# Ledger of designs, part 11: VH-VL binders against RNA-binding protein 12B-A (Rbm12b1)

Target 1, 77 residues: RNA-binding protein 12B-A (Rbm12b1), of Mus musculus (Mouse) (q80yr9r283to359)
Amino acid sequence: FYVHLKNLSLNTNKRDLRNLFRDTDLTNDQIKFVYKDERRTRYAFVMFKNQKDYNTALGLHKTVLQYRPVLIDPVSR
Below, E stands for the ipSAE of ESMFold2; O stands for the ipSAE of OpenDDE; V2 stands for 0.75 times the mean of E and O plus 0.25 times the DockQ between their complexes.

## First folded at step 5 (VH-VL)

Design c35 (from c0 with light chain E33S Y35E; framework fv_vedolizumab)
Fold by ESMFold2-Fast, scan of step 5:
Order: C-alpha cells, then structure tokens, then sequence
Structure c35 (fold): chain C 77 residues (1-77), chain A 119 residues (1-119), chain B 112 residues (1-112)
C-alpha cells in the first residue's frame, strides 16, 4: 500500500513523518523523499505494510506539519 | 506579508567585489529556495544561482561559477550574493527571488539592487 | 543550455483586444516525472518581475483569469483575453526543467 505525500515542508525529515504516522509501524525504509536533480521537493512516497496502517494514514490528510497541511493521496501499486 | 528587501545600489571599480543582501520576512525563511537573477540594461533576465537556506547547498550557473558565492544567515533571515572580479559587463540590476521548490517558479521577488561597474 | 525564444518581441495592442505571446524551447521541457516547468512573468516599467503562470497553465494567486497559459513539449503560449492598461510591460517565459534556468528574450506589450 502506498500513499503520495504532497505539500511537505522542505525541512521535513523521516523522523517527522514517523511522528505524524506514530499510530502505524512505519520505519525509515518505507519513506522515500522525491528529488528533482538532487534538489528536495515537497513530495514523498510512503509504503504501509498493511491495510490498517494505510487507512490510518489516509485519515491524517491535511494534518498540519511544520505550518503546512500535508496532502495524502492514495497510490495504486 | 511576504516580502524580500534588498540592500541599496552599489558603484564599484573593475576588479572589485560586491555583496548584495536580501532579507526575507513574513514566511519561514528556511522552507523556500532562494535564487539570484540579474538583468543588464535592455537585456533578458539571467539566472545566477540558487541556495537552500536550510542546508546551505548551492547550485551556480556555469557562466558565474568561480566568481559568485551565495550564502545565508538563517538567524537574520538574510541571503547574500557576492560577485567578485567585477567587469563593466556585470553592470545590472540584481534580484533575489523565492522558489517553493515545487513549481520551479519564482513567486516573490526583491525590489532589485543596481550594481554599476565603472572606472 | 536550453535556448528560450519568444515571439513577437514587440506587441502593440489596442485596449480590450486579445494578445498572444509564443515561447519555444530548444529542448523538451517535460521532466522525467511528467511535469513541465515553464513559467511566465510580467515586468512592469521600473518594477521587479512578477509571476503570472507556473507549470504551463496554473495562474499564481491574485492573477486575473484573463491570463492563460498553454502548450506542451517545446511550444508554449501566453494569452491575454482582453488587454488592459495595467498589463503593459515586458513578458518573459522561463524554463526550470534543465539547469541552468533560462529566460526568453522578452516581449514588450504596449497600448496603441
């Protein structure tokens, strides 16, 4: 199960995302920040290992992280 | 109110260096890339380089590489562009401009700093 | 470097008439993600450039809907449906897909 995160602060690190998704079993290896030619973007992909964690993550859509609402979109594959 | 305010006009001799400042206010300074762009009289806009204020990582246009240095003072929310070995062709208005790091577009611009290089 | 070519370079327009500016790139501006980083700016006399359009067709906040952007690949257009006096100035396209970022040479829009 994947979700696509948008509108992240450029200062968001993996620890911040684990704290956002603290009610899931998320590890650093499941988080991939998107870069454009070595430049950090506001996008990330997060993999969840089970349906429960995936549903929990979708429920956090628009939660404010570092003064920005995090947009959480479902991704097939 | 989001704004970028630049330092005042400079007059320099050939061979000198100039350092222009750009102070950000009304937003989280480290959360946006800062770019520098110049415009010589009657000419197109020309990109000089960018800096990530959080990490200090820079990327320079090859045309200016070796002469330009971009830095930031996070505590003062201020970016700096230093250009060395000035030539008459460097006479231009220099702008700082903010980029979200998402659109690759410059949404907020400083008012510009005129740098005149003459003997 | 990617060369950006605008046409026309000078565009006198009667108030209330439409205006159209072309921007062509020497290489495709489609990034590997499928996004196209082409933006348009207006520089009014004596002022800094201001963002009008980003990623080909998206209007920046506060930009009137009479401004629209379109295009794909290497060929892009900025249209003003009804030119107003406040629209006079020099229009620039910029590509952000390839480093270094490059601008077109500018199109000067003036009221006839």
Amino acid sequence: as target 1 above (77 residues)
Amino acid sequence: QVQLVQSGAEVKKPGASVKVSCKGSGYTFTDYYMHWVRQAPGQRLEWIGEINPYSGDTKYNQKFKGRVTLTVDISASTAYMELSSLRSEDTAVYYCARDEGYYDAFDIWGQGTLVTVSS
Amino acid sequence: DVVMTQSPLSLPVTPGEPASISCRSSQSLVYSSGETYLSWYLQKPGQSPQLLIYKVSNRDSGVPDRFSGSGSGTDFTLKISRVEAEDVGVYYCMQGTHWPYTFGQGTKVEIK
Scores: ipSAE 0.542, ipTM 0.877, lowest interface PAE 1.6, mean pLDDT 91

Design c36 (from c0 with light chain K55L D60A; framework fv_vedolizumab)
Fold by ESMFold2-Fast, scan of step 5:
Structure c36 (fold): chain C 77 residues (1-77), chain A 119 residues (1-119), chain B 112 residues (1-112)
Amino acid sequence: as target 1 above (77 residues)
Amino acid sequence: QVQLVQSGAEVKKPGASVKVSCKGSGYTFTDYYMHWVRQAPGQRLEWIGEINPYSGDTKYNQKFKGRVTLTVDISASTAYMELSSLRSEDTAVYYCARDEGYYDAFDIWGQGTLVTVSS
Amino acid sequence: DVVMTQSPLSLPVTPGEPASISCRSSQSLVYSEGYTYLSWYLQKPGQSPQLLIYLVSNRASGVPDRFSGSGSGTDFTLKISRVEAEDVGVYYCMQGTHWPYTFGQGTKVEIK
């Protein structure tokens, strides 16, 4: 189960995302920030191990993190 | 609201250096890449480089590599572009511009700083 | 570097008539995530450039609906459905897909 995170602060780190998803059992290995030509983007992919955690994550769509609403989209396949 | 305000016009001799400032206000300064773009009289816009204000990481256009240095003062919400070994061909209006990061598009621009290089 | 070529370079328009500006890139602007980083800017006389369109077809905040962008790959178009006096200036396309960022030569839109 993957979600695509968008509109992240450029200052967001993996601990910030683990705190956002603290009701899930999320580790650093499940979080991958997207880079474009070695440049940090506002995108990340997060893998959830089960349906329950995945649904919990989707319910946090538009939660404000570092003054920005985090957009949480399902990833196809 | 969100604004970028640049320092005033500069007149320099060939071989000198110039340092232009760009002060951001109305937004979180460290959360947007800052770009520098120039425009010689009657010419197209030309990208110089970018800086991540949070990390200080820079990327420069190869054309300016070795002559341009981009820096920031986070506490002052101010970005700087220093261009050395000036030539008459460097005469241009220099702009700072904010990159939203999401679209790789420059949504807010400074008013421009005219740098004139003449003997 | 990616070369951005605009046409026409000069576009006199009668007020109320449509205008169309072409922008072509020397390489495809599609990035690996599927986005095309092509934006359009207007530089009014004596002013800084202002963002009109980002990601090919999305209007920036505050931009009137008479402006639209379209295109794919290497061929892009900016259309103004009915040109008004405040639309005069130089229009630039820019690509952000490949480093360094590059701009077209500009298209000067003037009232006839």
Scores: ipSAE 0.521, ipTM 0.868, lowest interface PAE 1.6, mean pLDDT 91

Design c37 (from c0 with light chain K55G D60F; framework fv_vedolizumab)
Fold by ESMFold2-Fast, scan of step 5:
Structure c37 (fold): chain C 77 residues (1-77), chain A 119 residues (1-119), chain B 112 residues (1-112)
Amino acid sequence: as target 1 above (77 residues)
Amino acid sequence: QVQLVQSGAEVKKPGASVKVSCKGSGYTFTDYYMHWVRQAPGQRLEWIGEINPYSGDTKYNQKFKGRVTLTVDISASTAYMELSSLRSEDTAVYYCARDEGYYDAFDIWGQGTLVTVSS
Amino acid sequence: DVVMTQSPLSLPVTPGEPASISCRSSQSLVYSEGYTYLSWYLQKPGQSPQLLIYGVSNRFSGVPDRFSGSGSGTDFTLKISRVEAEDVGVYYCMQGTHWPYTFGQGTKVEIK
């Protein structure tokens, strides 16, 4: 179960995302920030271990984090 | 509301240096990469480099590497481009531009600063 | 460096007629995550460039829907369905996939 996060602040860290998804069982190793040539982007991928946490995460779409609404898209891999 | 305001026109002699400022307002300055682009009279746009205002990390076009230095003053929400060893072919309008961060597109541009190098 | 080639370089148009501008890159602009970093800008006489399209086909906020972008890989197109007098200026494509960022040579759109 993956979600693709968009529109993140360039300053967002893994602790910020764990706090956003605090109602899920999310650990740092499930979070991968996307880099372009070692340059930070506004994208990240997050893995959830179960359907319940995945659905909880999708429900947080457009929640404001660091003055930016976080866009949360489903990903099927 | 969101805007970039650049310093005024400069006239320099060959061999001199020029430092152009770009002040951001209406947004979180450290949350957007800042780019510098120039345009010689009647010519195409040419990318000079970028800076991450939060970290100070820079990336330069090799054509300008060794002559250009990009810096920021976070407290003043101002970016600077310094170009040294000026030549007549450096005569151009210099722009700062903000990168929104999705597709590395430049969504907000400064008004431009004309730098004239005469010999 | 990636070379961006625009065609035509000069495009005189009658108001109300469509306009089409081509942009070709010397290398594929698809990045490893599937993103394509191609954008289009309009520089009106005496003004700074302004963003029209980003990521090949996404219109920037406030850009009229008569502007559209399309393409993939190395071949890209900007279309204006009905040109208006305010559309006069020089249009540039830009790639950000490969460093350094590079621009096309520009297409001058004029009313005839």
Scores: ipSAE 0.556, ipTM 0.872, lowest interface PAE 1.3, mean pLDDT 91

Design c4 (from c0 with heavy chain D104E; framework fv_vedolizumab)
Fold by ESMFold2-Fast, scan of step 5:
Structure c4 (fold): chain C 77 residues (1-77), chain A 119 residues (1-119), chain B 112 residues (1-112)
Amino acid sequence: as target 1 above (77 residues)
Amino acid sequence: QVQLVQSGAEVKKPGASVKVSCKGSGYTFTDYYMHWVRQAPGQRLEWIGEINPYSGDTKYNQKFKGRVTLTVDISASTAYMELSSLRSEDTAVYYCARDEGYYEAFDIWGQGTLVTVSS
Amino acid sequence: DVVMTQSPLSLPVTPGEPASISCRSSQSLVYSEGYTYLSWYLQKPGQSPQLLIYKVSNRDSGVPDRFSGSGSGTDFTLKISRVEAEDVGVYYCMQGTHWPYTFGQGTKVEIK
């Protein structure tokens, strides 16, 4: 179960995402920030281990994190 | 609300250095890459480089290798471009531009700084 | 470097008529995530460039819907459905897929 996160602050770290998804069982290795030529982007992929956590994450779409609404899209990889 | 304000026009002799400032306001300065672009009279826009204001990490166009330095002063929300060993070919309007919330596009531009290199 | 080629370079238009500008890249602008980083800018006389379109077809906030972008891979088009006097200026395409970022030569849109 993957979600594609968009519109992240460039300052968002894995702790920020674990806090956003605090009602899920999320570890750092499930979070992959997207880099372009070693440059940080506003994109990340997050893997959820079960459907309950995945559905919880999708329900957080447009939650404001660091002054930016986080866009959460269901994407298969 | 969101704006970038650049320092004023400069006239320099060949071999000198110029340092242009770009002050951001109305947004979180550290949350957007800052780019520098120039335009020589009658010519296309040319990308010089970028800086991550939070980390200070830079990426430069190879054409300016060893001559350009990009820096930031986070507390002043100001970015700087320093270009050394100036030549007449460096005469151009220099712009700072903010990378917008969606990747690889410049949504806010400074007003431009004319740098004239002549003897 | 990726070469961006615009045509035409000069485009005189009658007010109210449509205009179309082509932009071609020397290599594909598709990034590995499937996004294409092509943007369009308008530089009005005496002003800084302003963003019109990003990621091929997305209008920046406040940009009138008479502006549209399309294309894929290496071939892109900016269309103005009905040119107005305020649209006069030089239009540039830019690619952000490959470092360094590169711009087209510019297309000067003028009223006839």
Scores: ipSAE 0.543, ipTM 0.869, lowest interface PAE 1.4, mean pLDDT 90

Design c40 (from c0 with heavy chain Y54S D57Y; framework fv_vedolizumab; at its last look DockQ between E and O 0.86; V2 from the best seeds 0.71)
Fold by ESMFold2, look of step 6:
Structure c40 (fold): chain C 77 residues (1-77), chain A 119 residues (1-119), chain B 112 residues (1-112)
Amino acid sequence: as target 1 above (77 residues)
Amino acid sequence: QVQLVQSGAEVKKPGASVKVSCKGSGYTFTDYYMHWVRQAPGQRLEWIGEINPSSGYTKYNQKFKGRVTLTVDISASTAYMELSSLRSEDTAVYYCARDEGYYDAFDIWGQGTLVTVSS
Amino acid sequence: DVVMTQSPLSLPVTPGEPASISCRSSQSLVYSEGYTYLSWYLQKPGQSPQLLIYKVSNRDSGVPDRFSGSGSGTDFTLKISRVEAEDVGVYYCMQGTHWPYTFGQGTKVEIK
């Protein structure tokens, strides 16, 4: 159960994402920030262990985090 | 109002260095990459490099690596580009440009700084 | 480096008529995860470049609807449906997929 996070602040860390998804059972190893080589991007992938948490996360689509609405999409494949 | 304001024009001799400043205002300075791009008279735009203001990460066009240094002063919301060992072909307008980051496109540009290198 | 080639390099147009600018890259601009980092800029006479189109086809905020972008892979097009006097200047495509970022040579659009 993967979601693709987009439009993240470059200042966002894993603790910020755990707080955003505080209603889910989320640990740091489920969060992967996307880098272009060593260049930090505004993307991340988050894996959820069950469908309930996954649906909860999708419901937070466009929630503002650090002045940016976070886009949360299902993984296409 | 998001704005990038650059330092004024400079005239330099070959072999000298120049340091151009770019002050950002109206946005969270550390949340955006800052890029530097130049345009020699009548020529296309040329990417010089980028800096992440919060981490200090830099990436340089290899054409300039060894001669260019990008830095920031976070407390002043100001980025700097220093180009050393100047040559006549370095005569150009130098721009700072903010990278929106989600789109990987330069959405805000400074007004440009003319650097003239002549004997 | 990825070479960005624009065509035509000079584009005289009659006011109110359409304009079309081609941009070709020497390599695919699709990055992993399917993103294509192709953008278009207008540099009006005496001004800094300004963003028109990002990610191939998306207009930046405040850019008039007469501007549209399209394309995929290595072939991209900017269209102006009805050229206005304020649209004169040099148009550049840029790729941000590969290091270093590179620009096309520019297309000078002018009223004839």
Scores: ipSAE 0.477, ipTM 0.874, lowest interface PAE 2.0, mean pLDDT 92
Fold by ESMFold2-Fast, scan of step 5:
Structure c40 (fold): chain C 77 residues (1-77), chain A 119 residues (1-119), chain B 112 residues (1-112)
Amino acid sequence: as target 1 above (77 residues)
Amino acid sequence: QVQLVQSGAEVKKPGASVKVSCKGSGYTFTDYYMHWVRQAPGQRLEWIGEINPSSGYTKYNQKFKGRVTLTVDISASTAYMELSSLRSEDTAVYYCARDEGYYDAFDIWGQGTLVTVSS
Amino acid sequence: DVVMTQSPLSLPVTPGEPASISCRSSQSLVYSEGYTYLSWYLQKPGQSPQLLIYKVSNRDSGVPDRFSGSGSGTDFTLKISRVEAEDVGVYYCMQGTHWPYTFGQGTKVEIK
């Protein structure tokens, strides 16, 4: 189960995302920030190991983190 | 109001260095990439480089062959472009511009700084 | 470097008439994840450039809906459905997909 995070602060780190998703069992290895070449972007992918955590994460769409609403989209196949 | 305000015009001799400042206001300075772009009289826009104010990460256009240095003073919300070993072809208006980091597009621009290089 | 080619370079327009500007890249601007980093800017006389369109077809905040962007791959178009006096200036396309970022040579829109 994957979600695509958009509109992140450039200063968002993995601890910030674990805190956002604190009601899930999220570890650092499930979080991948997207880089364009060597440049940090506002995108990340997060993997959830079960449906419950995945649904919890989707429910946090538009939660404000570091003055920016975090856009949480299911990964389209 | 989100603004970028640049330092004033400079006149330099060939071989000198110039340092242009760009002060941001009305937004979180460390949360947006800052780019530098120049425009020689009657010419197209030319990208110089970018800096991440939070990390200090920089990426430069190789055309400037190690002559350009981009820095920031986070406490002052100010970005700097230093260009050394100036040549007459460096005569241009120099702009700082903010990149949202989401679109790779420059949404806010400084007013420009004219740098004239002449003997 | 990616070469951005605009046409026409000069575009005299009667007020109220449409205008169309072409931008062609020397290689595809599609990045991973399918994003295309193509933006359009207007530089009015004596002013800094201002963003009009980002990611091919998205209008920046406050940009009138008479401006539209379209295209894919290597061929892109900016359209103004009815040109107004305030629209005079030089229009530039820019690619942000490949380093270094590069601009077209500009299209000067003038009122007749």
Scores: ipSAE 0.625, ipTM 0.883, lowest interface PAE 1.2, mean pLDDT 91
Fold by OpenDDE, look of step 6:
Structure c40 (fold): chain C 77 residues (1-77), chain A 119 residues (1-119), chain B 112 residues (1-112)
Amino acid sequence: as target 1 above (77 residues)
Amino acid sequence: QVQLVQSGAEVKKPGASVKVSCKGSGYTFTDYYMHWVRQAPGQRLEWIGEINPSSGYTKYNQKFKGRVTLTVDISASTAYMELSSLRSEDTAVYYCARDEGYYDAFDIWGQGTLVTVSS
Amino acid sequence: DVVMTQSPLSLPVTPGEPASISCRSSQSLVYSEGYTYLSWYLQKPGQSPQLLIYKVSNRDSGVPDRFSGSGSGTDFTLKISRVEAEDVGVYYCMQGTHWPYTFGQGTKVEIK
């Protein structure tokens, strides 16, 4: 189960995302920030291990993190 | 309001260096890329490079062959562009421009700094 | 480097009339994730450039709806449905897909 995070602050780190998804079983290796070459983007992908956590994550759509609402989209893989 | 304020005009001799500053205000300085773009008289806009104020990451236009150095002072919310080994062809208005980092577009621009290189 | 070619380079227009500017890239501007980083800027006389359109067709905040962007791949267009006096200046397209970022030559829009 994958979600696509959009509109992340450039200051957002994996810890911040784990805090955002605190009600899920999420570890650092499940989070992947998107880079353009070596350039940090405002995108990330997060893999959840079960449907419950995935649904929980989707429910956090537009939660404000570092002054930016985080857009959370489902990913069809 | 969000704005970028640049340092004043510079007049330099060939071979010298110039350092232009760009102070950001009204936004979180470390959460946006800062780009530098120049415009020579009668020429198109030319991208110089970018910097991530938070990480210090930089990307340069290879055309400048290492003559450009981008830095930031986070405490002062100020970005700097230093161009060394100045040539007459470097005469231009230099702009700093904020990159929202989501659209790879420059949504806020400084007022520009004229750098004149002449013997 | 990606070459951005605008046409025309000079565009005299009568107030109230529409205007259209073309921008062509030497290679596709579609990024690996499907986004196209093509933006348009207006530089009014004596001023700094200002963002009009980003990602081909999205208007920046405060940009009037008379401005619209379209296109795909290598061909892009900026349209002004009704040119106003305040629209005078030089318009630039920019690609942000490939390093280094590159601009078009600029299109000078003037009132007849």
Scores: ipSAE 0.835, ipTM 0.944, lowest interface PAE 0.6, mean pLDDT 95
ESMFold2 (binder alone), look of step 6: mean pLDDT 93; pTM 0.949

Design c44 (from c0, 22 letters changed; framework fv_imsidolimab; at its last look DockQ between E and O 0.91; V2 from the best seeds 0.00; counts 0 for: pae E 2.7 > 2)
Fold by ESMFold2-Fast, scan of step 5:
Structure c44 (fold): chain C 77 residues (1-77), chain A 119 residues (1-119), chain B 112 residues (1-112)
Amino acid sequence: as target 1 above (77 residues)
Amino acid sequence: QVQLVQSGAEVKKPGASVKVSCKASGYTFTDYYMHWVRQAPRQGLEWMGEINPYSGDTRLNQKFKDRVTMTRDTSTSTVYMELSSLRSEDTAVYYCARDEGYYDAFDIWGQGTLVTVSS
Amino acid sequence: DIVMTQTPLSLSVTPGQPASISCRSSQSLVYSDGYTYFYWYLHKPGQPPQLLIYKVSNRDSGVPDRFSGSGSGTDFTLKISRVEAEDVGVYYCMQGTHWPYTFGGGTKVEIK
């Protein structure tokens, strides 16, 4: 199960995302920040191992992290 | 209110260097890439390079790579663009512009700094 | 480097009439993530450039709905359904798909 995170602060690190998703079982290896031509973007992919954690994550859509609402979209493919 | 305020106009002789500043306010300075774009008289816009204010890492247009340096000071929320070995062709208005990041668009621009290079 | 070609070089438009500006890129602007990093900016006399359209067709906040962007791949169009006096200036397209970022040569729009 993947979610696509959008509108992240460029200062967001994996610890920040583990804290956002603290009610899930999430490790650093499940988090991948997106780079475009070696440039950090405001996008990340997060893998959840089960449906419960995936649903919990989707429920956090628009939670404010570092002054920005985090947009959390299901990966449709 | 998000603002980018640039330093004033400069007049330089060929071979000199110029350092233009751009002071940011109203947002988290380290959370947005900053770009420098110039426009010479009767010409279009030309991208010079970008800086990540958090890391200080730069990506420069190869045309300017040997002459341009971009830096920042996080304590004053200011980015700098220094252009050396000035030529008459460097006469231009120089703009700083914030990269929103989500849209990947230059959403806020400074007022511009006119640099005139003449003998 | 990606070359951006704008046509026409200039337009004189009667107030209330439509205007159309084209921009063509030397290669596709679709990045590997599926997004098209293509933009329109307006440079009004005495002001810095301002963002009009981001990622092909999205209007920036405060941009009137008479402005619309369209296109795909290498061929893009900016349309103004009814030109007003405040729309006078030079319009620039830009690609952000690959660095160095490059601008079109500009299209000057003026009122007849």
Scores: ipSAE 0.635, ipTM 0.882, lowest interface PAE 1.2, mean pLDDT 91
Fold by OpenDDE, look of step 6:
Structure c44 (fold): chain C 77 residues (1-77), chain A 119 residues (1-119), chain B 112 residues (1-112)
Amino acid sequence: as target 1 above (77 residues)
Amino acid sequence: QVQLVQSGAEVKKPGASVKVSCKASGYTFTDYYMHWVRQAPRQGLEWMGEINPYSGDTRLNQKFKDRVTMTRDTSTSTVYMELSSLRSEDTAVYYCARDEGYYDAFDIWGQGTLVTVSS
Amino acid sequence: DIVMTQTPLSLSVTPGQPASISCRSSQSLVYSDGYTYFYWYLHKPGQPPQLLIYKVSNRDSGVPDRFSGSGSGTDFTLKISRVEAEDVGVYYCMQGTHWPYTFGGGTKVEIK
């Protein structure tokens, strides 16, 4: 189960995302920030281990993180 | 309002160094890449490099990698571009420009800083 | 480095008439993510450059719909449907797909 995170602050790190999804079982290795070459972007992918956590994550769509609403889209990859 | 304010014009001798500042206001400074672009007289725009104000990481145009240093001061929301071993061909208006972050577009620009290199 | 070639070098246009500027890149500007990082900027006299178009065909906020961008791969075009006095300046294309970022040589637009 994968979600695509959009509109992330450049200040966002994996700890911040784990805090956002604190009601799920999420570890750092499940989070992958998207880079353009070696340049950090405002996007990330998060893999959840079960349907419950996946649904929880989708429910957090547009939650504000570091002054930015985080867009959370389902992904089929 | 969002704006970038750069330091004043500079006059330098060949071989000297110049450090131009770009102060950001009206937005979260560390949340946007900052670029430097210059324009020499009667020439077009030239990309010099970018800096991540959060991490301080830089990506430089190889043309300038041995002479340019980009830094930032998060406490003052200011980015600096230092160019050493100045040559007459470095005479140009230097711009800082904010990267909006989604499309890598330069959506906000400083007013420009004229650097004149002459004997 | 990617070479961006703009044509024409200059353009003198009667107010109300259309204008078209071409930009060609030496290599494809399609990035591995499928997007094309290509932009148009306008540099008006006495002002800093300003963003007009991003990602080939998207107008920046506040940019009149008189401006439109199109193209793909290596060939791109900026069109102004009805040139106005405020459109005077030098237009630059830029690619952000490959490092280093590179600009076209510019196209000077003047009013007759």
Scores: ipSAE 0.835, ipTM 0.947, lowest interface PAE 0.6, mean pLDDT 96
Fold by ESMFold2, look of step 6:
Structure c44 (fold): chain C 77 residues (1-77), chain A 119 residues (1-119), chain B 112 residues (1-112)
Amino acid sequence: as target 1 above (77 residues)
Amino acid sequence: QVQLVQSGAEVKKPGASVKVSCKASGYTFTDYYMHWVRQAPRQGLEWMGEINPYSGDTRLNQKFKDRVTMTRDTSTSTVYMELSSLRSEDTAVYYCARDEGYYDAFDIWGQGTLVTVSS
Amino acid sequence: DIVMTQTPLSLSVTPGQPASISCRSSQSLVYSDGYTYFYWYLHKPGQPPQLLIYKVSNRDSGVPDRFSGSGSGTDFTLKISRVEAEDVGVYYCMQGTHWPYTFGGGTKVEIK
C-alpha cells in the first residue's frame, strides 16, 4: 500500500513524517524521499503495511507540515 | 508579499571579482532553491547554478565552476553570487530566481543587477 | 549541454493576430519520472523575466488563456491566439530535464 507525498518542504525529514503519520505503525524503512539527479525534490513515497494505515494516511491529505499543505495521493500503476 | 531584491549595478575591470546579493522576503527562505541566471547584452539567458539555502549545497554550471561561488546568509535571508576573473564577455544582467520547487519553475525573479566589465 | 533552438528569431505581428513560436531540443526532454521539464518565459522590456508555461502546457497563475503550450519529446510550441500590445518582449524556452539547465536563444515578438 503506497502513497505519493507531494509538496514537501525541503526541510522535511523522516522524523517529521513519522510524526505526521503518528496514528500508523510507520518506520524509517517505509519512507523514501525522491531525488532528481541527487537534488532533493518535494516528493516522497511511503509504504503502509495494511489498509487501515493506508486509509489513515490518505485522510491527512493537505495537512500543513512546515508551512506547506502536504498532498497525499494513492500510487497507481 | 514575495520579493527578491538585488544589489545595485557594478562596473568592473577585467580580472576583478563581483559579488551580487539577492535578499528574499515574504516567504520561508530555506524552503526554496535559488538560482542565478544571466542575460548577455545580445539577449541570451544562461543558467549559472543553484543553491539550497537550507544546507548551503550548490550545483554550478560547469562553464563557471572555477569562477563562481554561491553562498547564503540565513539570518538575513540573502543569497550571494560571486564571479571572479571577470572578462568582457561577463558583461550581463544577473538575476536571482526562486524555484517554486514543485515543478522546478522559476516563479519569482529579482529585478536584475547589471555588471559591466570594460577596459 | 542540451541545445534549445527557437524559431523564428523575431516576429512582427499585427495586433489581434495569432503568433506561434517553436522550440526544438537536441535530446528528448522526458525525464525518468515520465515528466517533461520544459518551460516558457517572457522577458518584457524593463521587467525581469516572468514564467508563462511550466511542464510543456500548464499556464502559470495569472497568465491569460490566449497563451498555450504544446509538444513532446524534442518539439515544442508556444501559441498566442491573439497578440496584444502587452505581449511584446523576448520569449525563451528552457529545459530542466538535463543538467545543466539551458535556454533557447529567444524569440523577439513586436507589434507592427
Scores: ipSAE 0.378, ipTM 0.837, lowest interface PAE 2.7, mean pLDDT 91
ESMFold2 (binder alone), look of step 6: mean pLDDT 92; pTM 0.933

